# Designs tried in a protein design chat: VH-VL binders against Probable septum site-determining protein MinC (minC). Part 26

Target 1, 220 residues: Probable septum site-determining protein MinC (minC), of Prochlorococcus marinus subsp. pastoris (q7v2x8)
Amino acid sequence: MKLILRGIANEFIKSFSFKNFEIDQNFFDKLITKEAPAAANLITENEKINSYELAKLKLILEKHFIKLSNIYSNNRETVLSGKSLKINSTFLKIKDLENQLPLDPSYLKKDILHKGTVRSGDRISSNGDLFIIGDVNPGAIISANNNVYVWGKLFGIAFAGKNGNKNASVASLYLNPLQLRICEIVAIGPKEKPKGQHPEIAILEDNKIIIKPYFLNQNL
Key: E = the ipSAE of ESMFold2; O = the ipSAE of OpenDDE; V2 = 0.75 times the mean of E and O plus 0.25 times the DockQ between their complexes.

## First folded at step 21 (VH-VL; framework fv_cosibelimab)

Design x2 (from v1 with heavy chain Y54W; at its last look DockQ between E and O 0.50; V2 from the best seeds 0.70)
Fold by OpenDDE, look of step 21:
Structure x2 (fold): chain C 220 residues (1-220), chain A 119 residues (1-119), chain B 112 residues (1-112)
Amino acid sequence: as target 1 above (220 residues)
Amino acid sequence: EVQLVQSGAEVKKPGSSVKVSCKASGYTFSKYIISWVRQAPGQGLEWMGEIIPWFDTAYYAQKFQGRVTITADESTSTAYMELSSLRSEDTAVYYCAREPYGSYYFDYWGQGTLVTVSS
Amino acid sequence: NFMLTQPHSVSESPGKTVTISCTRSSGSIARHYVQWYQQRPGSAPTTVIYRDNQRPSGVPDRFSGSIDSSSNSASLTISGLKTEDEADYYCQSYDTSNLDYVFGGGTKLTVL
């Protein structure tokens, strides 16, 4: 099952998957968010969750200032369990469950300034430029229609030019992403990078992502 | 300063009900969970239940299910614990305790309320 | 479901170090944080350790908490024991199986 947490105005989304409904301290730590209260959607594929288990999850979420708002499942018993708890529950075919993933940035602000570390499982998307003051950890995904700026270390996934802007760029004080995407072009970063830190910018040239030192005065 | 101030001692007859209050101050009431923990004379601590004020959700230990009701009034920053069908074994000091949301520990405690059940 | 087991009593002289154990009966002790509460006679409990080893403000650094996965236990250690440390100490954790707060039976610490 997949739990999707939505922050204020859906600017911050946290997503994580469960195996065997494991609820422990690690799970609790994953629920910690600076944006409280939050709403959660539960998406289950081929998973049967009874009313007791669902009630437990609901309570745990509420204890973390998270409201379980929707359940989407291709398992009818799970849907019935949700309904029994007065949670909006919808039966969907597997093909349609994928559409419930937080992929629509249309409700986000044009430009977003985020202060703080973007952790694994977190997603931040902007319909304009995205500014991050902090690190982007592995497992985090940041995206923007235009440019991505990370005033810190970029170790996660960055996607610039979501709307096909070929002039979009990804810049960071320390650029070591797991993956870079500009428009339709994808590049995978090296596992190891030198210890030296200097600002770099990724841009599209000849339909390839190139990384070069970032000199602000030269790029203006 | 964070304070949890509980109502005064109670003497009750078997079969009656008791309602204990816990007034919170010095912090944002809607950011913390309130639990009730009791302690029989010479015994240890026993968790009874909790209230999540912002969702108005209460959860109770199985032992007290159906006999305890925990509520919260955000307007007065007060939590309540009502225990019905009292018996001699319910004689104890009852504590309210504050839990930061998502923390699962108690950081502040009320002064306690002695409830004596005697015929 | 699990239980937390503590020794009924421990005693030590002032200035010495004492350790109170809290053993989890089932499941890993590392699954959920362990807290410790101090209760002096006639008083309400106060928190001395939370999240295994964190001290609240005002709690002296003589108090420390630790987790031992090998023995599936938590420990409260009080160094430089003082007379004021004489109290009952309770460990506490959370049981996600039944959503219950679990307390140890308590340990009476006597300062000789």
Scores: ipSAE 0.851, ipTM 0.952, lowest interface PAE 0.5, mean pLDDT 90
Fold by ESMFold2, look of step 21:
Structure x2 (fold): chain C 220 residues (1-220), chain A 119 residues (1-119), chain B 112 residues (1-112)
Amino acid sequence: as target 1 above (220 residues)
Amino acid sequence: EVQLVQSGAEVKKPGSSVKVSCKASGYTFSKYIISWVRQAPGQGLEWMGEIIPWFDTAYYAQKFQGRVTITADESTSTAYMELSSLRSEDTAVYYCAREPYGSYYFDYWGQGTLVTVSS
Amino acid sequence: NFMLTQPHSVSESPGKTVTISCTRSSGSIARHYVQWYQQRPGSAPTTVIYRDNQRPSGVPDRFSGSIDSSSNSASLTISGLKTEDEADYYCQSYDTSNLDYVFGGGTKLTVL
C-alpha cells in the first residue's frame, strides 16, 4: 500500500510504499520531511484491511500532526473499515486508482527532440520517444524505449521499443536504414533505395517488421 | 513558562471512580499531546494513555482499556483522566506529561496527584 | 510486549563516573529511540536524554546516552558525579506493536 503526504495547502510533499502495516522505525523515518506534512491519503490495491489496522495507522499519523484524509481502495471491506473510522473512503477500480497518485517528475519519461543531422559514429538514446528533425547518416545509431520519428532520411540503424514495447514504430520521410529493430525483432534494410521521397513506417505485425506507407497528414 | 498543574490528592473507596485534571499554561494547548503516567508507592512508571487535543483522539494502554477515559477541553487548556472500578492496586501518584508531536518522549510533567484507594 | 530491564540500584562516589544499563528483552534496542528520565525523591520526573543521546536545554553535558547493539542495551552515563544526581532513573522506549510507552523498572542512584 502507498501513502501520499500533502502540506497545509494540499501541495504534494512525498509518497512512499509500505506493506502489512509494518509500523516500525523505518516507517517513522519516512514521515520526516523538510516540509511539514498536514495530510495523508492511503491508496491500497487488493488488500483487505480491518478497522483496527486502519485505526493504528490513523493514530501514528496523528501523533505526527498528520490527518489521514482519504482512503482509496478496490476492496470494499477496506472502504467500509475506513468509513467506520469517519475517514473519507472511496471505492475505485484498479484502473482508477492510478488517478489518485501524483505524477512523479523525478522519473517521467523524457522524449528527445534532436534538430540536425545525426552523423556517422553518433549515438542517440531516448527513454521515451525520439524525434529527429534531420537526416540519420550511415553509421549512426538511434534508439528509443518507444517510437522513433525521423523528419528526414534514415540511413543508419534505428531501434524502437527497446524496453519491450511491441507497439513501437520507426517512421521517416525516406526509410532506407542499414538495420531496423523493434523490440527483439531485427530486419536488415534492402540494398535498393526507395524510389522518390514518401513517408514510411515500420511496425511489428505477427512477429515480423512490416514497412508501410505512412500518411503523417492523417489522424487515423 | 510551561506548566502543568494537576488537581489535588484524593481518597476513594474500592469500586468508585476518580477524575484528575491537568491544567496547561505557557504554550498552545492543541499543539502538544498529553499523556498520563502513574507510579505506585515505591514502584516505577507506568504509561496509561494519551489524548491528542487537535484531533480529539484518545488512545489507552491495553491494561487500562475499558477503565480509563482521557479527555481534553481546549477552551480551558485542561486534560482529564478518569479511572473507574478502582482497586487498592490503583493507589498511586498520577502524572500528566506533555509530548511534542512526532517525538515519543515527555518534555514536561505535572506535579502529580496522589490517589489513595482504601480497601 | 518487550521489557526494559535496569539494575535495581547503583552507587558511586562524587566525582566518579556511573553507567546505568537498560536492556531490551525482545527485538532490537535500535527499533525506536530510547529516552532517560531523572526523578528526585518527592518530585516529578524530568528528561535528561531523548532520542538515544540528545540533551534537553539545561541538562549538563556530563550526562550522555549511548546504544550498544551487541548487548541490545542503552546506557546512561553520568560523569563528574554530584550529590544532586542522587535520584531514580528510568529508560523509556515506544512499542510500535502495542502503540504503548514502555518504561524500565528504574534504577536508584546513590551518591556516597
Scores: ipSAE 0.695, ipTM 0.894, lowest interface PAE 1.0, mean pLDDT 87
ESMFold2 (binder alone), look of step 21: mean pLDDT 93; pTM 0.943

Design x3 (from v1 with light chain Y33W; at its last fold request DockQ between E and O 0.58; V2 from the best seeds 0.76)
Fold by OpenDDE, fold request of step 25:
Structure x3 (fold): chain C 220 residues (1-220), chain A 119 residues (1-119), chain B 112 residues (1-112)
Amino acid sequence: as target 1 above (220 residues)
Amino acid sequence: EVQLVQSGAEVKKPGSSVKVSCKASGYTFSKYIISWVRQAPGQGLEWMGEIIPYFDTAYYAQKFQGRVTITADESTSTAYMELSSLRSEDTAVYYCAREPYGSYYFDYWGQGTLVTVSS
Amino acid sequence: NFMLTQPHSVSESPGKTVTISCTRSSGSIARHWVQWYQQRPGSAPTTVIYRDNQRPSGVPDRFSGSIDSSSNSASLTISGLKTEDEADYYCQSYDTSNLDYVFGGGTKLTVL
């Protein structure tokens, strides 16, 4: 069995496997997340889980401020158990269960550091954070599952939060993008921006992209 | 300041029901779990059950299953414990207690409610 | 299921150190966190130790908790004993098998 934990914005938090519903402190430790409340998807392959066991799991998750949101299983009895508990439960063939798995955590943590100017026509995408030391020219497209940092001038298109992370941001020493995208929200930058250069960060607030000065905490 | 304020003492007859309230303040009600623990005179602490207000999920100790009902009203930040089919053995001080998520311990307690069951 | 066993009573003079044990009957004591509650006469319990050895704000550093896997027990230690420490002390853990909170029987601490 595998639990996939996601934040309220459906961002991937972590996943882990467990067997035979061995619930102990180690299991509890695995449920600890800084992102609360959270949601969990249970993926089971060739495992029969009865209603009692599932109810137990559900309660434990809830005691950790985690909602058991979905059950995906190739076992019909498990699906029925889930439904009996009013949990969204879906029967899937084994081959389709894999599609419910999150990306490899190693893939999600893959940060990219790019040194140099990103030119028109260039595309750079990171499964983690994207760091650009240089300018991003018009016509360039940069993207990241998490944050985009441009240690230079951003004139191209930047896409942060590709994986649904609503806490994703786009920061640059000079922020004048053709287009910004954070998750599903798109903003078009002004054609004319004052020439004064100072660091700015674009974030999501109230489902809108806002731009504010980027201050570094002095107490790092 | 976090406070759990319980309803006043109750005197009940055998076979009747009692409902004790626990009003929470000083924190976001839905971000914590509420448990009920009782203590018979001169005895130790006994866990009865819990309510997770955010999910509206209650769970009970096996001993009290079918006889206890724990509920929560988020609008009033109040948890309730109702115990039915009261017996003399149910005479005790009943406490509500707050549990942080994932902690499995009680960080704040109500002042307790004495329930006396007597014919 | 498991039980937590505590001594019924302990006594010590002011200024001394006292230790209250809490022994788990089955399963490892380290399987789940142990907490300690203080209950003064006529009062509600208050938390003095959580997560084996963590002290809540306001609890004096005279109170400490420890786990001993070899004896499968938790211990509450009170140093520099004061008269106000006279109370009942309960250990508590969680039974993951039946999802039950388990309390020890309590220990009455008398300050002589």
Scores: ipSAE 0.889, ipTM 0.960, lowest interface PAE 0.4, mean pLDDT 92
Fold by ESMFold2, look of step 21:
Structure x3 (fold): chain C 220 residues (1-220), chain A 119 residues (1-119), chain B 112 residues (1-112)
Amino acid sequence: as target 1 above (220 residues)
Amino acid sequence: EVQLVQSGAEVKKPGSSVKVSCKASGYTFSKYIISWVRQAPGQGLEWMGEIIPYFDTAYYAQKFQGRVTITADESTSTAYMELSSLRSEDTAVYYCAREPYGSYYFDYWGQGTLVTVSS
Amino acid sequence: NFMLTQPHSVSESPGKTVTISCTRSSGSIARHWVQWYQQRPGSAPTTVIYRDNQRPSGVPDRFSGSIDSSSNSASLTISGLKTEDEADYYCQSYDTSNLDYVFGGGTKLTVL
């Protein structure tokens, strides 16, 4: 289960997960906020929660100056329990429950800047953009949730947009990969080597990987 | 300064009701919880229930459920505790006490109200 | 639900140190905050310790609180004992299962 705390202007304060209704001083510590009064949304997935358990949570939250404003659950009995307490309670499918989760401040892209050659057998994976200052040798594998930039020669395997970002790209000063992947689209590297030493970028267009000359605009 | 001033002592017959008031001053009434705690002569402290004025939520100890009613009037900054169906063992000093949110302790107490129930 | 058990009385000389125990009958003392109240004769209680070991404003540093998980107990320690410390002392904890407050039976501190 997850509580989402918001201020009186509906601004996000914090969120946290908890198991069961084991309420102790550690749970109380999670309820400490700089902003009071606050409101809480309870989001549950597959949890059957009775009205007694919800009533206990409601009182504890109120004792911390927090109003339990909404319950979102994919369990109908939990929704019924919330409604019996006159708490706004909404049935949502699992996918729609995710839309109630805030953008967690701890979920930050972690870009990687790697200086040096990525050698055969090496793997580098980024949760954001990946910047390589050097070559990516045959047998190396590099990947990123977003873009891959190789300031050097790319011979190995490159995978951009691994989290589903279709706007991701792979760029290199010499783009000759063994395999190129953007999101779910895979292309085997061309048998023909690049005709010159100029930057190229691979992108998705019409669900195909297209390779173009790459030039930086002054107004990036 | 924070003060909780309670109504005066009362003498009651068995089977009757008593309503004790607790007038708060020196702070914003809705920013604190009010509890009621009693103490029989020569005995310890016993929690009866609470009210959270901001949420208008009252909650009672199981022992007193059905006999106690705790209310608050924010316009007068006053909390009330009413105990019905009085019996001799209800003879006690009744205190109101203030609780900061999230604290689970009582930082200020009223002077107490002696309620005597004749047998 | 649980009980908090205290000794009926303790005594000690001025300037010495006294410790009052508060033993929890079920559930872990370490997972639930303990408060301590002082009640002087003829007066309402006042808080001397909250959240196990915190002092409210105006409470002397010679009052301290501690938790002993092995005996499942809390302790109030008063050092540099003064005649004005003579009072009844109650421990308290919140019962998160029943949503109510539990007080110990109280300890009469006598300063000889």
Scores: ipSAE 0.791, ipTM 0.932, lowest interface PAE 0.6, mean pLDDT 87
ESMFold2 (binder alone), look of step 21: mean pLDDT 93; pTM 0.945
OpenDDE, look of step 21: ipSAE 0.840; ipTM 0.954
ESMFold2, look of step 22: ipSAE 0.768; ipTM 0.932
ESMFold2 (binder alone), look of step 22: mean pLDDT 93; pTM 0.944
OpenDDE, look of step 22: ipSAE 0.884; ipTM 0.959
ESMFold2, look of step 23: ipSAE 0.679; ipTM 0.887
ESMFold2 (binder alone), look of step 23: mean pLDDT 93; pTM 0.946
OpenDDE, look of step 23: ipSAE 0.856; ipTM 0.955
ESMFold2, fold request of step 25: ipSAE 0.714, 0.733, 0.764; ipTM 0.907, 0.925, 0.918
ESMFold2 (binder alone), fold request of step 25: mean pLDDT 94, 94, 94; pTM 0.950, 0.950, 0.950
OpenDDE, fold request of step 25: ipSAE 0.837, 0.878; ipTM 0.954, 0.953

Design x4 (from v1 with heavy chain D56E; at its last look DockQ between E and O 0.27; V2 from the best seeds 0.66)
Fold by OpenDDE, look of step 21:
Structure x4 (fold): chain C 220 residues (1-220), chain A 119 residues (1-119), chain B 112 residues (1-112)
Amino acid sequence: as target 1 above (220 residues)
Amino acid sequence: EVQLVQSGAEVKKPGSSVKVSCKASGYTFSKYIISWVRQAPGQGLEWMGEIIPYFETAYYAQKFQGRVTITADESTSTAYMELSSLRSEDTAVYYCAREPYGSYYFDYWGQGTLVTVSS
Amino acid sequence: NFMLTQPHSVSESPGKTVTISCTRSSGSIARHYVQWYQQRPGSAPTTVIYRDNQRPSGVPDRFSGSIDSSSNSASLTISGLKTEDEADYYCQSYDTSNLDYVFGGGTKLTVL
């Protein structure tokens, strides 16, 4: 289950299940706008959600001033549940569900500062630089048109240079990603855990991703 | 100043219904959630349900499902709680309370409405 | 589902410090914020602490809240106890499993 939250200046994708649903109040607090509710779209693949479960989700979102605007699912029962709650619900084939995922949201801020842990299933994307103050857990995906900075441990997937910026980089205090992507080049993170916590940066050289200690230029 | 003003005390017979009002002022009605909490004499606080006026969504505690109806009128900035099939055990002071979005706590309370159920 | 358990009553002399505990029966106390409400006799509840340790405007700094994850409890501490502090105090949290607001049983504070 994926929940796509669209704000005025940011987009978040959160993955969760109803079995162990935990409300991250900190996460939702960041999404609360003062004037109009944020819009959320639910995308579910091969998941049956009954009316009760969906109603609970709807309520939780609304309690955070978020409107559940659309449901896309390849499960007919989920779609029916949505309709019963007067939520715009559409049945889609699996191939078509993928098209509902945001590819290039034009409404994203050029630079994004995110404070907190990026959890498994979560996605954060920036049209500029992405700054994460916290850890990026395995299963999380972070991306930016330019540089990715993780002021914490990077265990998830990081994608820099979404728009083809070959000068894009991924830096973290502890760089141990599952996967790195810079532009079209993909690399698997180091299998060996760094012995110490020191900043590292991944860059493109000769169409290869290289990782090196991150030293700030004296001129910065 | 934020104020929640409730309707006056009610005396009802068993099996009847009661509707309590809560008029909000001093803030934008649609930007907050309203909950109803009751307190039987000498007892603690018990949450009954809530309404999100902006979305017109109400949710009730399981104990009161099917017997309580919470509504809101944005034009008058008033929330209502109707409790049907009243019993002697429903004798209590009923409070409305305001909840900020995402907060899950009540920052302002009404003065309370005593509902007495007696034969 | 969880319950919040409070002592039935506590008493202390003016000027002293009193602590009221609120223990969560299941789940982590740190997962959801705990609030405290004061209710004087014949009056509606008022908020004295929200989000574990935040004070609303008008609440004196003698009131403080804390969370103890080791004991899975929240505490309301009132320092420099005054006669006006005599009241019932309720802790409150939220149960995401059933979307229910959970109150403690309340604690009667008597100022001796």
Scores: ipSAE 0.849, ipTM 0.955, lowest interface PAE 0.5, mean pLDDT 90
Fold by ESMFold2, look of step 21:
Structure x4 (fold): chain C 220 residues (1-220), chain A 119 residues (1-119), chain B 112 residues (1-112)
Amino acid sequence: as target 1 above (220 residues)
Amino acid sequence: EVQLVQSGAEVKKPGSSVKVSCKASGYTFSKYIISWVRQAPGQGLEWMGEIIPYFETAYYAQKFQGRVTITADESTSTAYMELSSLRSEDTAVYYCAREPYGSYYFDYWGQGTLVTVSS
Amino acid sequence: NFMLTQPHSVSESPGKTVTISCTRSSGSIARHYVQWYQQRPGSAPTTVIYRDNQRPSGVPDRFSGSIDSSSNSASLTISGLKTEDEADYYCQSYDTSNLDYVFGGGTKLTVL
C-alpha cells in the first residue's frame, strides 16, 4: 500500500509504501515533512482492508493533522470499508492506480518561474507549476497544468489544473482575481478587495472553488 | 502563555454522571489535541480518551468505552469530559492535557478536578 | 498491548545522580518514543523529557533521557540532585495497536 501526502493546496509533497498496517516510529517519521501535509490519499491494489484497519489509519493521520481524503483500490471490499467510514473511496483497475502517483520525476522540468509583473494582454502558460514573483495585472492571463503561485497581487485571470488536475490550486499573497479556474470549474472574483494582506489559496472542494488561508506546518 | 483551567471539584453519588470542563487559553484551540487522564488517590496516571477538535474526532480507551464522552466547543475553546454510571472507584483527580499534533505526549496539563464518588 | 514497569521508589542524596528505569514488557522499547513526566505532591504532571532524550525549554540540563535496546528499557537520569527534584516520575509511550497512551506505574524519588 502507498500513502500520498498533499498540502493544503493539494500540492504533492511525498509518497511512501507500507505493508500490513505496521504503524511504528518509522511510519510516524514518514509523516513528518518540511512542508506541512494536510491530506492523504491511500492507494491499495489487491489488499482486503476492513473498516477497523482503515479507522485506525484515519485516526493516526488525524493525530498528525492530516485528513484521509481518498481511498483508491482494486479491491471492492476495501472500497466498501472506506465508504462505511464516509471516506471518498473509488474502485480503480490496477493500471489506473499507477496514474495516481508521479511515476516520472521529470514532471518538475515543465515548471516556469517568472520574475516581474504580468501586464494586461500578456499570457503565460506552464506545462507544470507556474511561479510568479510579481503582480498579475487585470487583463493578464496565467495558466498551468498544475499549480499557480503568485508571490504578489493577483488581479487578472488564473487557470490551474489546465490538463484536468482537480487537485490543482491557485495561491497568492493578495488573491483578488477577475476570474479563477481550476480544471473545468470557473469562479468570478468578488468585487470587494480583501480586507487584509495575507496569503490565500484557492482549491476545489465538492466541485466548488473554495478560498482558504495558506500556512506552513509549524510543528516540524 | 498556554493555560488549561478546569472546573471545580465535584461530589457525586454512585450511578450519577459528572461533566468536567477544560478551558484553553494562550493558543489556537483547534491546533492541538486534548486528552483526559485520571489519577485515583495514591495511584498512577490512566489515560481515558481524547478529542481532536479540528476533525471533530473523539477516541476512548477501551476501559471507558460506553461510559465516557469527550466533546469540544470551538467557540469557547473548551473541552468537556463526561463520565456516567459513576462508582466509588471512579474517585480520582481528572486532568485535561494538551498534545501537539504528531507528538504523542502531553506538553501542558490542567490543574486537575477532584471527583469524589460516595454514598 | 504492553506495560511499562518502573521501580516503586528510588532515593539518593543531594548533589548525587539517580537513574530511574522504565522497562517495556513486549515489543521493542524503540517502537515509539518515550516521555518522562515529573509530578510534585498536589500538582499536575509536567514534562521533563520527550522523544526519548529531548528537554523542553526551561528544564535543566541535569535531566537526561536514554534508551537501552538490549534491556528493552528507557532511563531518566537526574544529576546534581536538588531537594526540589523530590517528586513522582512517570514514563509514557504510545500503543499503536490499541491507540492508547501507556504510563509506567510511577517512581517516587526521595532526596535525603
Scores: ipSAE 0.744, ipTM 0.906, lowest interface PAE 0.7, mean pLDDT 87
ESMFold2 (binder alone), look of step 21: mean pLDDT 93; pTM 0.945

